# Designs tried in a protein design chat: VHH binders against Galectin-12 (LGALS12). Part 19

Target 1, 336 residues: Galectin-12 (LGALS12), of Homo sapiens (Human) (q96dt0)
Amino acid sequence: MSQPSGGRAPGTRIYSWSCPTVMSPGEKLDPIPDSFILQPPVFHPVVPYVTTIFGGLHAGKMVMLQGVVPLDAHRFQVDFQCGCSLCPRPDIAFHFNPRFHTTKPHVICNTLHGGRWQREARWPHLALRRGSSFLILFLFGNEEVKVSVNGQHFLHFRYRLPLSHVDTLGIFGDILVEAVGFLNINPFVEGSREYPAGHPFLLMSPRLEVPCSHALPQGLSPGQVIIVRGLVLQEPKHFTVSLRDQAAHAPVTLRASFADRTLAWISRWGQKKLISAPFLFYPQRFFEVLLLFQEGGLKLALNGQGLGATSMNQQALEQLRELRISGSVQLYCVHS
Short names: E, the ipSAE of ESMFold2; O, the ipSAE of OpenDDE; V2, 0.75 times the mean of E and O plus 0.25 times the DockQ between their complexes.

## First folded at step 4 (VHH)

Design t03 (framework vhh_8h5u_2; at its last look DockQ between E and O 0.09; V2 from the best seeds 0.00; counts 0 for: pae E 16.2 > 2, unsure alone 57.0 < 65, placed apart)
Fold by OpenDDE, look of step 6:
Structure t03 (fold): chain B 336 residues (1-336), chain A 127 residues (1-127)
Amino acid sequence: as target 1 above (336 residues)
Amino acid sequence: EVQVVESGGGLVQPGGSLRLSCAASGFTFSSEDYAMGWYRQAPGNQHERVAIIYTSGGTNYPDSVKGRFTISRDNAKNTGYLQMNSLKSEDTAVYYCARDSVTEYYGSGTYTWFDYWGQGTQVTVSS
């Protein structure tokens, strides 16, 4: 009675791509909660492209895809996968597949489970065009993923597999990828559009040279969001986001000090108010700063997490004329 | 029941040749919609596609095996083949045969994903 040798499924070594934070030997980085860690964007990846999604997917996650559809494109696909193994083929929780070679260009969405495709969902009105650039946002909710193309809602797909099982992004086929971003949905409830405006990453743009200045000719209005995305340099000193008025006064400044690992609001007069949050600005870490203007002040979110607000006189906010970013960062996006 | 059986592996000296066979049942490789491919996995390495044959009869090989390996199929026998010549120690792996689940008809892209593979066949190249 020969006992069937239970073939131990080779343990999927989850290669935790520990971003080699070249920490100097001995500096124990304070553990940053996983919720505050953002995966850095990838620029001009070669297709086919497969990458691990840091921390996997969860509700509130957003994946941004910037690229160009080639003129001779037949099809491409974006797969949100449960693993990266070729054998066995991983489950695909969400398959997004634009098809251009048909008389009626369309998008097919599906799920692969246990090596079998399920029922196809089809969207006949393809917003993507051959030869054109695009910005695709994948917004992962509790029950469904929403997809926008060039800032417009395109489709929604209800999950057929647990989102928590997804840990891999695959991009295949006829697509030129300029950037892949991993973001969180804007945590600000008030004034939040159903779809966040997709702001593309810019790599090595002269407009994003630090120090960076953006004009605010009309000041800030309630509901307006300032977005700053970037990478902390290897030898950082400080990082500053300042709002300045016509007189070049800075009534509001957000300052990250790397020496003492503090984040603070700085008033016009130099008064510091420490922000009680994990320090996120470590060398070579990707970050997102969101500032939401509201009546009576600014709300801050870092890496998708709300961190409170600072009070500001409405009159002072209306007199703002410049957003200035300075310090030891490489900028990928500034929007005001 | 869908079954794939790989065979033809074994021990061979460097510079030697092997011919692998892949017999499929419960489905056909001759479908106009599916490619057939060979994968290999060496210990500690990821799976690597070493050959693919499309429905059109076109073939593709990675640089690592190009000029040495040849994929073919016999539709009448529902069998795929991988002729491996000039074998190297680096070719030591378990070899798997699989069918692409995506119809070639839809794309000019080079990426195909396979399903329906067997237990594999061990190829060992050693002096």
Scores: ipSAE 0.005, ipTM 0.262, lowest interface PAE 13.2, mean pLDDT 84
Fold by ESMFold2, look of step 6:
Structure t03 (fold): chain B 336 residues (1-336), chain A 127 residues (1-127)
Amino acid sequence: as target 1 above (336 residues)
Amino acid sequence: EVQVVESGGGLVQPGGSLRLSCAASGFTFSSEDYAMGWYRQAPGNQHERVAIIYTSGGTNYPDSVKGRFTISRDNAKNTGYLQMNSLKSEDTAVYYCARDSVTEYYGSGTYTWFDYWGQGTQVTVSS
């Protein structure tokens, strides 16, 4: 019963990995609804990469995948899974598998249930190209996930397994991942696209050093959305998001104060108006601030939750020249 | 629904032959992306790939079966085959036909997932 020695074929070995947790030991979260807490982005994960989706998936969630397709890529896949088991394989509610090693690049989408692949859905055109960077958004609705690539609609996939069972993201194959983002779909109707473009996360960009200044050469117009994404520092005191005019006055400032756990609008003259909302900022916690500019006012969303509006005339919006972020945060994204 | 159904297993004497069949549905062998492989698993062991045929017609075999096993396909019938000759007791296993949609990854290391395989077909080699 001897067995001759020999090499194992490439592509047949299963590598061990562990299912990471969303929350580290010692991390303290305020008592607020779980849907208000955002999972922080992951930068430069090593593929194959498997992670828990904090709170699982539900309608209104969005996953952002930022990366580069290698010049010699054959294929990669992104799997939205029910668990992270290797044996048996987890159910995969949504398997997204771009294929480049063909005369006609395409995407296969499918579901794995009980160890069996279901009917393949084939998408014969693929905006992704070898050697190019990309930004993919997965937008989870009630009945289907919608996928955009580089700001353009690409496909939809109707759920075949309950979305509520999905708690794990897996990324495998020929892909260089720069960032994975976990966000909520933009709540603002006027600032939303049906198939939105994403805005990339940047790690340690000089343009995002705090205090961060972002020019507004023509001010702001109705329909524009300012996006600020960042991480609260370890020992925070306060931070501000200010909109300033040519004279360096700040008619609109959003201030988070950690000493008294308040979020407030600060007027040009220093008057403080509290925003009645759970205080979601905490040391080393990721956040997203959205400011939608509309006729007659400005709307705020925090972590994808609309919190209210304030009035501001259109002429005042057009006179703003600078978005400035200061204080106890590290920034990943500033967009206007 | 992507399915494969294995057949043709059974009991044979050492030195005998068997031909296994793999009927595929829900995909076609003519696609550039759909390789077909034969795998086996003896009790307590990991799956071992014993043959693969790519859409190009290229084949690969481990040394343990090279020269004895031949994989082939009939694209008109959408069926794969494994001809097994000169069978040994060590070949006793459940044989699975699987679509191999996970291949070598770019960079160091390899990662393999099998998309699907059926219930398998038992091959027993004993005197």
Scores: ipSAE 0.000, ipTM 0.226, lowest interface PAE 16.2, mean pLDDT 78
Fold by ESMFold2-Fast, scan of step 4:
Structure t03 (fold): chain B 336 residues (1-336), chain A 127 residues (1-127)
Amino acid sequence: as target 1 above (336 residues)
Amino acid sequence: EVQVVESGGGLVQPGGSLRLSCAASGFTFSSEDYAMGWYRQAPGNQHERVAIIYTSGGTNYPDSVKGRFTISRDNAKNTGYLQMNSLKSEDTAVYYCARDSVTEYYGSGTYTWFDYWGQGTQVTVSS
């Protein structure tokens, strides 16, 4: 019943050692049409995980979450957050919080507004069980989000904050995430619509060439973000993200060495500065590198986790013209 | 400056116990401000998260340490802890403490950081 995608290149199916093991024997996976894919999917993120929803949430959008509830799970949460708030914690338009540690397992939904939690809404979570795999679909309508689990409608939550203010997804707690998908679908109407898919799926992503060159025509300014998403290959050696000027000099380079499991910043003059943090690249796992440029500094995050900050010359940032990515990775997107 | 300092590591026999401490400076560990976690890197092994405690008070542990390790916070002392029991040789590693920063805002959205990694504390389980 799906319209075929015309003129789009086929995406690459991604399998990792954790993906097939969460499936029932003999269970089939269906590919998602390219026309339904809003932005590149995320595979096997490290939790806690926070990412941008490109273009924000609007009626007709769907977020898909596939994973496993650990046998010993207490709780996890999925938060749809607003970037328009100045609170120390962002406003959370929809907080979805399954709890397994209670005598009567349940799901709490809520809104965080102005740094204060509002009235809890509660539902039994009969479809979510410790030790079991799941597919959760968040379907964003005009007046409410509808949540399904394993192909069955589970709950609905009427918005208490404008949906248009939501631009961020956060995943926290006791959950193993296999895949996060972002889809563009038709909005709900009276008479209801069925989901495009109600069972496990394979996500397909376009391949970018590696090494990849991404233009920065105006250089970089404070407040800008670079996002690099990809998959680490099976036998990785090195992974490099290099910022280059018009003369192809590299004033800043991020280098990951898989042999010694270290991350380092390399200056134009070859000076190496080790990043004192756990090595969060894993063979055959998805990664997301985020570079946030601020006045006087650069922040690096990997898979939703900040790895540190370093000082940067403002004038050197304005002279950058190219982002170059190379090494033992497959790329799905580069955004600046 | 904002910093975390790990302590409490050392040499211990298999089956022994250690309590690691994470002292924070330049910020507070109040339950409404920051989550915190413990991570480790063993010689020849991959990095892994050992424990996390969220602003809600909820905790998470990988199967490799569940039932043996316990994470906690003392907000009055601005200190986090990792209680390690029934230690095994495979627990030998450098242990790091990290803070979950308040969410930062940027052009197209918001982002939550775990930063301010400490110097680490060595745990060696031998004999």
Scores: ipSAE 0.000, ipTM 0.212, lowest interface PAE 17.5, mean pLDDT 71
ESMFold2 (binder alone), look of step 6: mean pLDDT 73; pTM 0.741

Design t04 (framework vhh_8h5u_2)
Fold by ESMFold2-Fast, scan of step 4:
Structure t04 (fold): chain B 336 residues (1-336), chain A 129 residues (1-129)
Amino acid sequence: as target 1 above (336 residues)
Amino acid sequence: EVQVVESGGGLVQPGGSLRLSCAASGFTFSDYESYMGWYRQAPGNQHERVAIIYSGGSTNYPDSVKGRFTISRDNAKNTGYLQMNSLKSEDTAVYYCAKGEPTYYYDTSGKTYSWFDYWGQGTQVTVSS
């Protein structure tokens, strides 16, 4: 398993950025505006990495990827996906695939629709190099995504699937990731206020009542993913995510205690097992909980960081009927 | 139908050698944008990749087997191979041959999943006295 304290560079501030349009390195983080849903950046995620894009993609959204191409890299890919299902495989609206293993390094871009790859768009010059650091910016416009590498425009790709269907980012292959950022300001249109002049991101996303009950009418299946996105309140006390059966017993509960700054798995009988991991919930900060279900257990990730697994050997996934979320949070979406 | 069948596993002494074979049907090892690889799983351990070969012939190995294991293929016979030299007790595992897609899914804890990968039944390799 991943180390509990892993995924952060020495001296790195939480939410520190290399992008000058958001915040400068070394600057203390400003408070998140009350009117906006902002997704926190992820530092040093373990690749492969799959995460949810809060509110999905829309014109004006920007995704930043900072990292290093390993010296022995063959290829990597960055996928903007319509969900994270394993069966059937999700559609991929934009597949960005640098290849280093060929005689002449190049980038392939494509779309996966209904399980079938479409026509490749090929870029013969590769701006990325083995052994070198990079900063890639993906700017999502009305008709196309624009990609820049190390501050230079690199390529553009016209959408073949509706951008509004994209809600998932996947990073796979031979790449070391230092940071993943999600920005709502368009740095390529100086003085433009399309996004800030429009509806705040928060008003474009549905809000759920807390406590929230999300039905699982067919139970859960191996390979299924549950995603919970929200905002921690100003004076948080605790936050729980519970899986319940038809008798309302909770065979597994994730509990965050803000007073103790601890995460724990709580059994049906109230037995507490501490998770040896960083406490990645912060007052007035956005969060994403990802639960990946497998035969005999589930895996937990917070804000793109894998935090561990728990066993469910005695609990059949098909018998689970409810996901219940309660505590000191505002919820924006729950997906199952 | 895409299918792979492994053979060549067995019992071998530490320091010995073994060659695994992977017979493929329904695809060729020269398929563009595809890979062919060898994976292993020991009892109680996670599934891990030990070798990969791309359509262009480039290969990759983790440090644990680099210099000891060699992946190759014979496109005319549609067969892949894993040559294992200087075997250690920690190489004991069930070895699987797989055809991969360009896209992989891994969870944030590092466990590997592949969409529509085709896997063989596996062949047991045991390294002991």
Scores: ipSAE 0.000, ipTM 0.188, lowest interface PAE 15.4, mean pLDDT 71

Design t05 (framework vhh_3k1k_2)
Fold by ESMFold2-Fast, scan of step 4:
Structure t05 (fold): chain B 336 residues (1-336), chain A 126 residues (1-126)
Amino acid sequence: as target 1 above (336 residues)
Amino acid sequence: QVQLVESGGALVQPGGSLRLSCAASGFTFSEYSMRWYRQAPGKEREWVAGIYSSGDSTSYEDSVKGRFTISRDDARNTVYLQMNSLKPEDTAVYYCARDSVTEYYGSGTYTWFDYWGQGTQVTVSS
């Protein structure tokens, strides 16, 4: 690869996505129109979650966050950041931080500039409640961001850093995220403090069958990625992600054993190589597996964290035809 | 070949202090940023602290800022985590990780750590 490892240039379209929008059984809701969607929605990410805002922030963009506040939540934060580095911490143009653990639940908003927190802005009432679902909209205007919760205007925050420097969204803390949407237009009346009189616009998570078979018609090339998102079942036994060739041989299998709490690479001949890393799958928790294919092998990341790499013959990558996912999981998304 | 070995985990009283060490081998230590992570029972692993290859820049998770200090000794291929004013909620297995690169794929941002240590248990209780 002549480009920096992974990623896409601003404005580059996603080439493939195998994550269909499917309504939950028994629900009658209007999905948000595809024409409103700026970049592919994220469903059931694992928190902490950090993602690129394609093309960065500018006036007119909107970020939609659907989720649930856990019953035992103390706090969570949504950060609109200038980059995604872990060390040093990036500047944060807008820090949105609900706090539930205090006598009077409230929201703190702030900016982190050069490693220093600025003056806190406080809202003494909290529109969010422990145990309840929410829809938060962040509408980025020319001079300020406006935040609405469940269709009601909640707060506003005047920018202290240039909006054009923001290219990253971070979500941290005690929150269960159902969906994150990036919109190029406001599906609600701009400046309105009320939902439209008609149907609400919502992002609905896809539900995929398990075992899941996903075709790789041209095989895999260096720089390509596979992303698998789902939920671990209540009484899990095992979880596998298997890459198969035209002869249905499995040259690479990632196996998670819940009894042993171990991760392993399994070869075509059944040789097992343990991955020296913490076991990041938990009963009833969301997970995200990323496989990055590169010259001579692949890298594994779980829940946003890189765990290791394994070697694989370059010619064998081109001969892969199927990704198969099986075991004790509910699947929301497979991207290749 | 590449190894990270954590040590220093112990049972300590609330308000106590503890110093964790991570000995690295099998790579040119001075060229890599190093990170500390922790994982409490029943919770996901969380990032705690990081230090750049130059040693000039450090970063911390908000809950530990002011209490924990990360440092490195390139002559000894070791990274340290000094933990002060320990609280019961700091109870976790602490992991050392070698930084590799942060990349963007699909709609996600991923930090690649090619190697992890086995972890060291820290318990804070009375």
Scores: ipSAE 0.000, ipTM 0.271, lowest interface PAE 11.0, mean pLDDT 78

Design t06 (framework vhh_3k1k_2)
Fold by ESMFold2-Fast, scan of step 4:
Structure t06 (fold): chain B 336 residues (1-336), chain A 128 residues (1-128)
Amino acid sequence: as target 1 above (336 residues)
Amino acid sequence: QVQLVESGGALVQPGGSLRLSCAASGFTFSTYAMRWYRQAPGKEREWVAGISYSGGSTSYEDSVKGRFTISRDDARNTVYLQMNSLKPEDTAVYYCAKGEPTYYYDTSGKTYSWFDYWGQGTQVTVSS
């Protein structure tokens, strides 16, 4: 929604289409594949908000938006853009635009190409409500984006511009943003690479306590995935993800050592096996650890990369009761 | 071209001591962690010890902890493994390996693995 600045009534909104002239004053990053280093989550950004998507969009990437729709909201939009130009406005591969002001609240999706809006795609039901908190998940597939709201599939939109050209996220309008997260889906070739749309991804403020204990009241079963997301601290020493039984024995522990940049599996009796893989934890960078459980062991993926597997006694999986995370990290999400 | 040349392997009696050296060339030695591995006949290659690029942190396989000490001399581009209280079970060919870089990535974004480069090895035999 556009509105004149001088003559606006109380409660009206003014939208700016200009991009911030200064995106980030941050230090130049090392030339590392962005898939190895995930983007840090952003908490309580001021709208309008525009940011670079590290490595751009690719199939398997998810963008999470947590917030509240104001009681007096007319509309807001989330734009996945091909760059950020001051003028003319950049191409927008995916425009997601909920409208509350109309007689039939709805969502408009569209593409802006060469300064021209294409044919609107319209969804007649609005999964979002004025005055309510929400969690929106944008799951980017090969041919389309899938959108879920509060754990329920809402809509899908086929790309009209190459997804690989998208490197910018813009959020505008009548929305209070609590958090923006950039996540990867399950990179394991076994089973589905897409998580259920109903899977809750909540980033909390304050962040989860470290050491973190997450209960596994019925143990683990084959096909189950554990997800750990967080941020490595500035001066990290070590980081562990430990699976523990009722007797507090740890039959499997993943240990990252930052001093020597090694990953290792540690067994119940302290036997250490180094993981033959790049060390994908970096100071002050977001990380995602996925553990896929199988009949005789588990598989590790780190920052979207499948790294390897280790064996576990089959009987031990059902006896696990706790996931414990400790060390030089801040945690945002732990899910089992 | 990256080269790692191990030396110091010998026949030693049980309870003896030995120091292995690994001379490195073809890369910026001071920016990389370094590792020692060993391989006994008919067995898989196993990790023995590691040292950070700064030398401030070391790590060891459980069976050698307290007996072996890894160190480095960046002025000489050399990593060392001091082996004390040697046992027949320590008999193996010992290899050094370049660790993953802490500060360097190529312009294409390629991350270098600690398994990118191995030396030719040096034989350690512990027998009476």
Scores: ipSAE 0.000, ipTM 0.104, lowest interface PAE 21.2, mean pLDDT 73

Design t07 (framework vhh_6fv0_2)
Fold by ESMFold2-Fast, scan of step 4:
Structure t07 (fold): chain B 336 residues (1-336), chain A 126 residues (1-126)
Amino acid sequence: as target 1 above (336 residues)
Amino acid sequence: QVQLQESGGGLVQPGGSLRLSCAASGFTFSEYSMYWVRQAPEKGLEWVSTISYSGGSTYYKDSVKGRFTVSRDNAKNTLYLQMNSLKPEDAAQYYCARDSVTEYYGSGTYTWFDPRGQGTQVTVSS
């Protein structure tokens, strides 16, 4: 309950109970495919909360839910739905329903198909507690969703409806939601990997200071991923992501120039190498930058789209100590 | 035992207004989302409006949007529906309902809604 009370808009707005259109910041943006638009995180939504999942669910997608269980909570539910109709109720591919009204809190999972609930699955010993903050990660794989609670794997649920039919998230019941995040978890296909190294996260604060300095105390290793999420400002000029060594030299920098609509790799000596790829940063749009480190170099992805690669010596990776992010952006998440 | 008692219906001319009330008992009213649903003669049950447990979010059927306003008083365990600019098509028996958790035939999952009152009749005619 460490959240301020002042985060709500005054009064109640009238809504149509059609599928709510998720509002993007700004009214007129350059036309782009929806698949290139990273869905913005939502902070402090009022429950019940129903929203469209941009691009729908697919293997490699992750949904993050951060919140607090009220002291007097009985239950809440998170539904991954095929549409947003209330009457008749939509099919629900995955119903996640924690219950606190018993001595031993537990979770019920189920599917609603054609207006009929299927066989329920019960998961005991839930780590969620009344009065406590939590982070729930929904990790969507090919055969099943995996759910983690507070950084620990909790359950898995095999799909009974095609995941591709899910386009709606609903949150209902006794929950205070701090943040909802939508992420592309696997832009690079790498055998048995289900998500990037480490657990992606949302910060309790919606903003990091820019320029942002993120420490890399052990350097970087092949297989490691850096994740940067944020919002491009209204009148952007440039945006950089720079990797710095112990001597503050920058052996690799990614630069986006908004005036020229170009992406470039910048060497430690300031030499520019243009990236032959579409410019996937847009004013007032959210973005996700992924840097995958591998033997001999790194790969870049923006909003789940692989855009390019550059060479880098393994010795240089071990000597890196800082990730620095600067320019015309607001940052929400930096992970290494 | 959950009990819901609707009132406030009546006969009104097109363009008129009515305020419906629903008195709730037998459960912790402030912990549940509440719904208004209606059933016209010879027609099925139709969803009209939703209000969250805190009153912070409201939703409406497209045909009533801008004309109906749902509200609640958690201190009085009472749900309201203010109906303005009534049309003949709004004539129906109106019921309030709560979001329910039902364990029936071995399934412990939420159901869509749980109307338990006798309803209140709304008639719109010249």
Scores: ipSAE 0.000, ipTM 0.176, lowest interface PAE 15.2, mean pLDDT 75

Design t08 (framework vhh_6fv0_2)
Fold by ESMFold2-Fast, scan of step 4:
Structure t08 (fold): chain B 336 residues (1-336), chain A 128 residues (1-128)
Amino acid sequence: as target 1 above (336 residues)
Amino acid sequence: QVQLQESGGGLVQPGGSLRLSCAASGFTFSTYAMYWVRQAPEKGLEWVSTIYSGGDSTYYKDSVKGRFTVSRDNAKNTLYLQMNSLKPEDAAQYYCAKGEPTYYYDTSGKTYSWFDSRGQGTQVTVSS
């Protein structure tokens, strides 16, 4: 069992700041190298937040969480889940649950299997503090996950469910999330030389112009995935993702109407086909749109939930030249 | 032992209002997020609203947003749900719950929710 609050490990450097999105002129942090990033990061999600872990978890994968514990926080949780279903509730391979408003602040870790909580693992001191910024790293090994907080090893948890069944991350409770990163290696280790364990890596919070034009100079190939991540604005009206060809015609447009709470595919000539699926866009909440291109069509997923597929009978994928995103959103990531 | 007791349900016409209450005991109410969930006849349990421990973070099912307001009084160990502009589709047994929320829907548009601890519920009927 670790000593979870405060670090006394020799050579460990701890970084703390009260606001991770605002820094003093002298405060400089290293950005995470591009080669370490396994999938595009998430910036400023609104809690509760649930997302897909691309390819699921396996040994060597790392999840990074940057954020702030609110002054009035009682508890929060980070869940590594086997799916995203609400009913029946998914199995949770690793439940990480800090509790602040108790006589002795502590962290509880557990597993939910078949609707039943297993034996709690408890860490008697809390490495996280109300009102403070944090950096939490979850390193998934062969037998256990290792958790570090602000550059110091905090705890480890031996798996009770197969790691390979985990494909979903959920964040709930009294927490402000600045960034979630998915990494292929430990950012504190490079070859025979190690960064100091407390040295922070700050995920940049990019803001893209809206409307956003993203070039597709070679078009799209079957099997290619478009990723769009952002935040819905406070008073949203509409949101569109449009694919345009060499002549600037839009053979496929995904449109979200907030007044109607409907999703639709719009053809080149304006024909509307409603998507018979839930409207998973919420004001001031993070969204993730995935478009998977296949021979003769595309598949849509929103916030980790597959919503169906549609055909692209009028356009060859290699003739597409532009992805255009417009409407009542702030954009953090557009990837093709 | 966790105990939750809902009250305030009744019969109301479409467009009417009701205020539900939930009295909590057997746990430190002020340290837990609380939930409102409902179940209509022949339908599954569905999540309606979440309020976090301090009361400043609230979330709602899309179909009730702008019409329902959740609040809490930690000094009285009481949870509230103010329901305005009620629709026939809101008719259900309403439960308060202590448990963990999840945020997803199936492909048919139905909301699925499951909670560890809930009360006996209070019935809301909306008809003319």
Scores: ipSAE 0.000, ipTM 0.145, lowest interface PAE 15.2, mean pLDDT 72

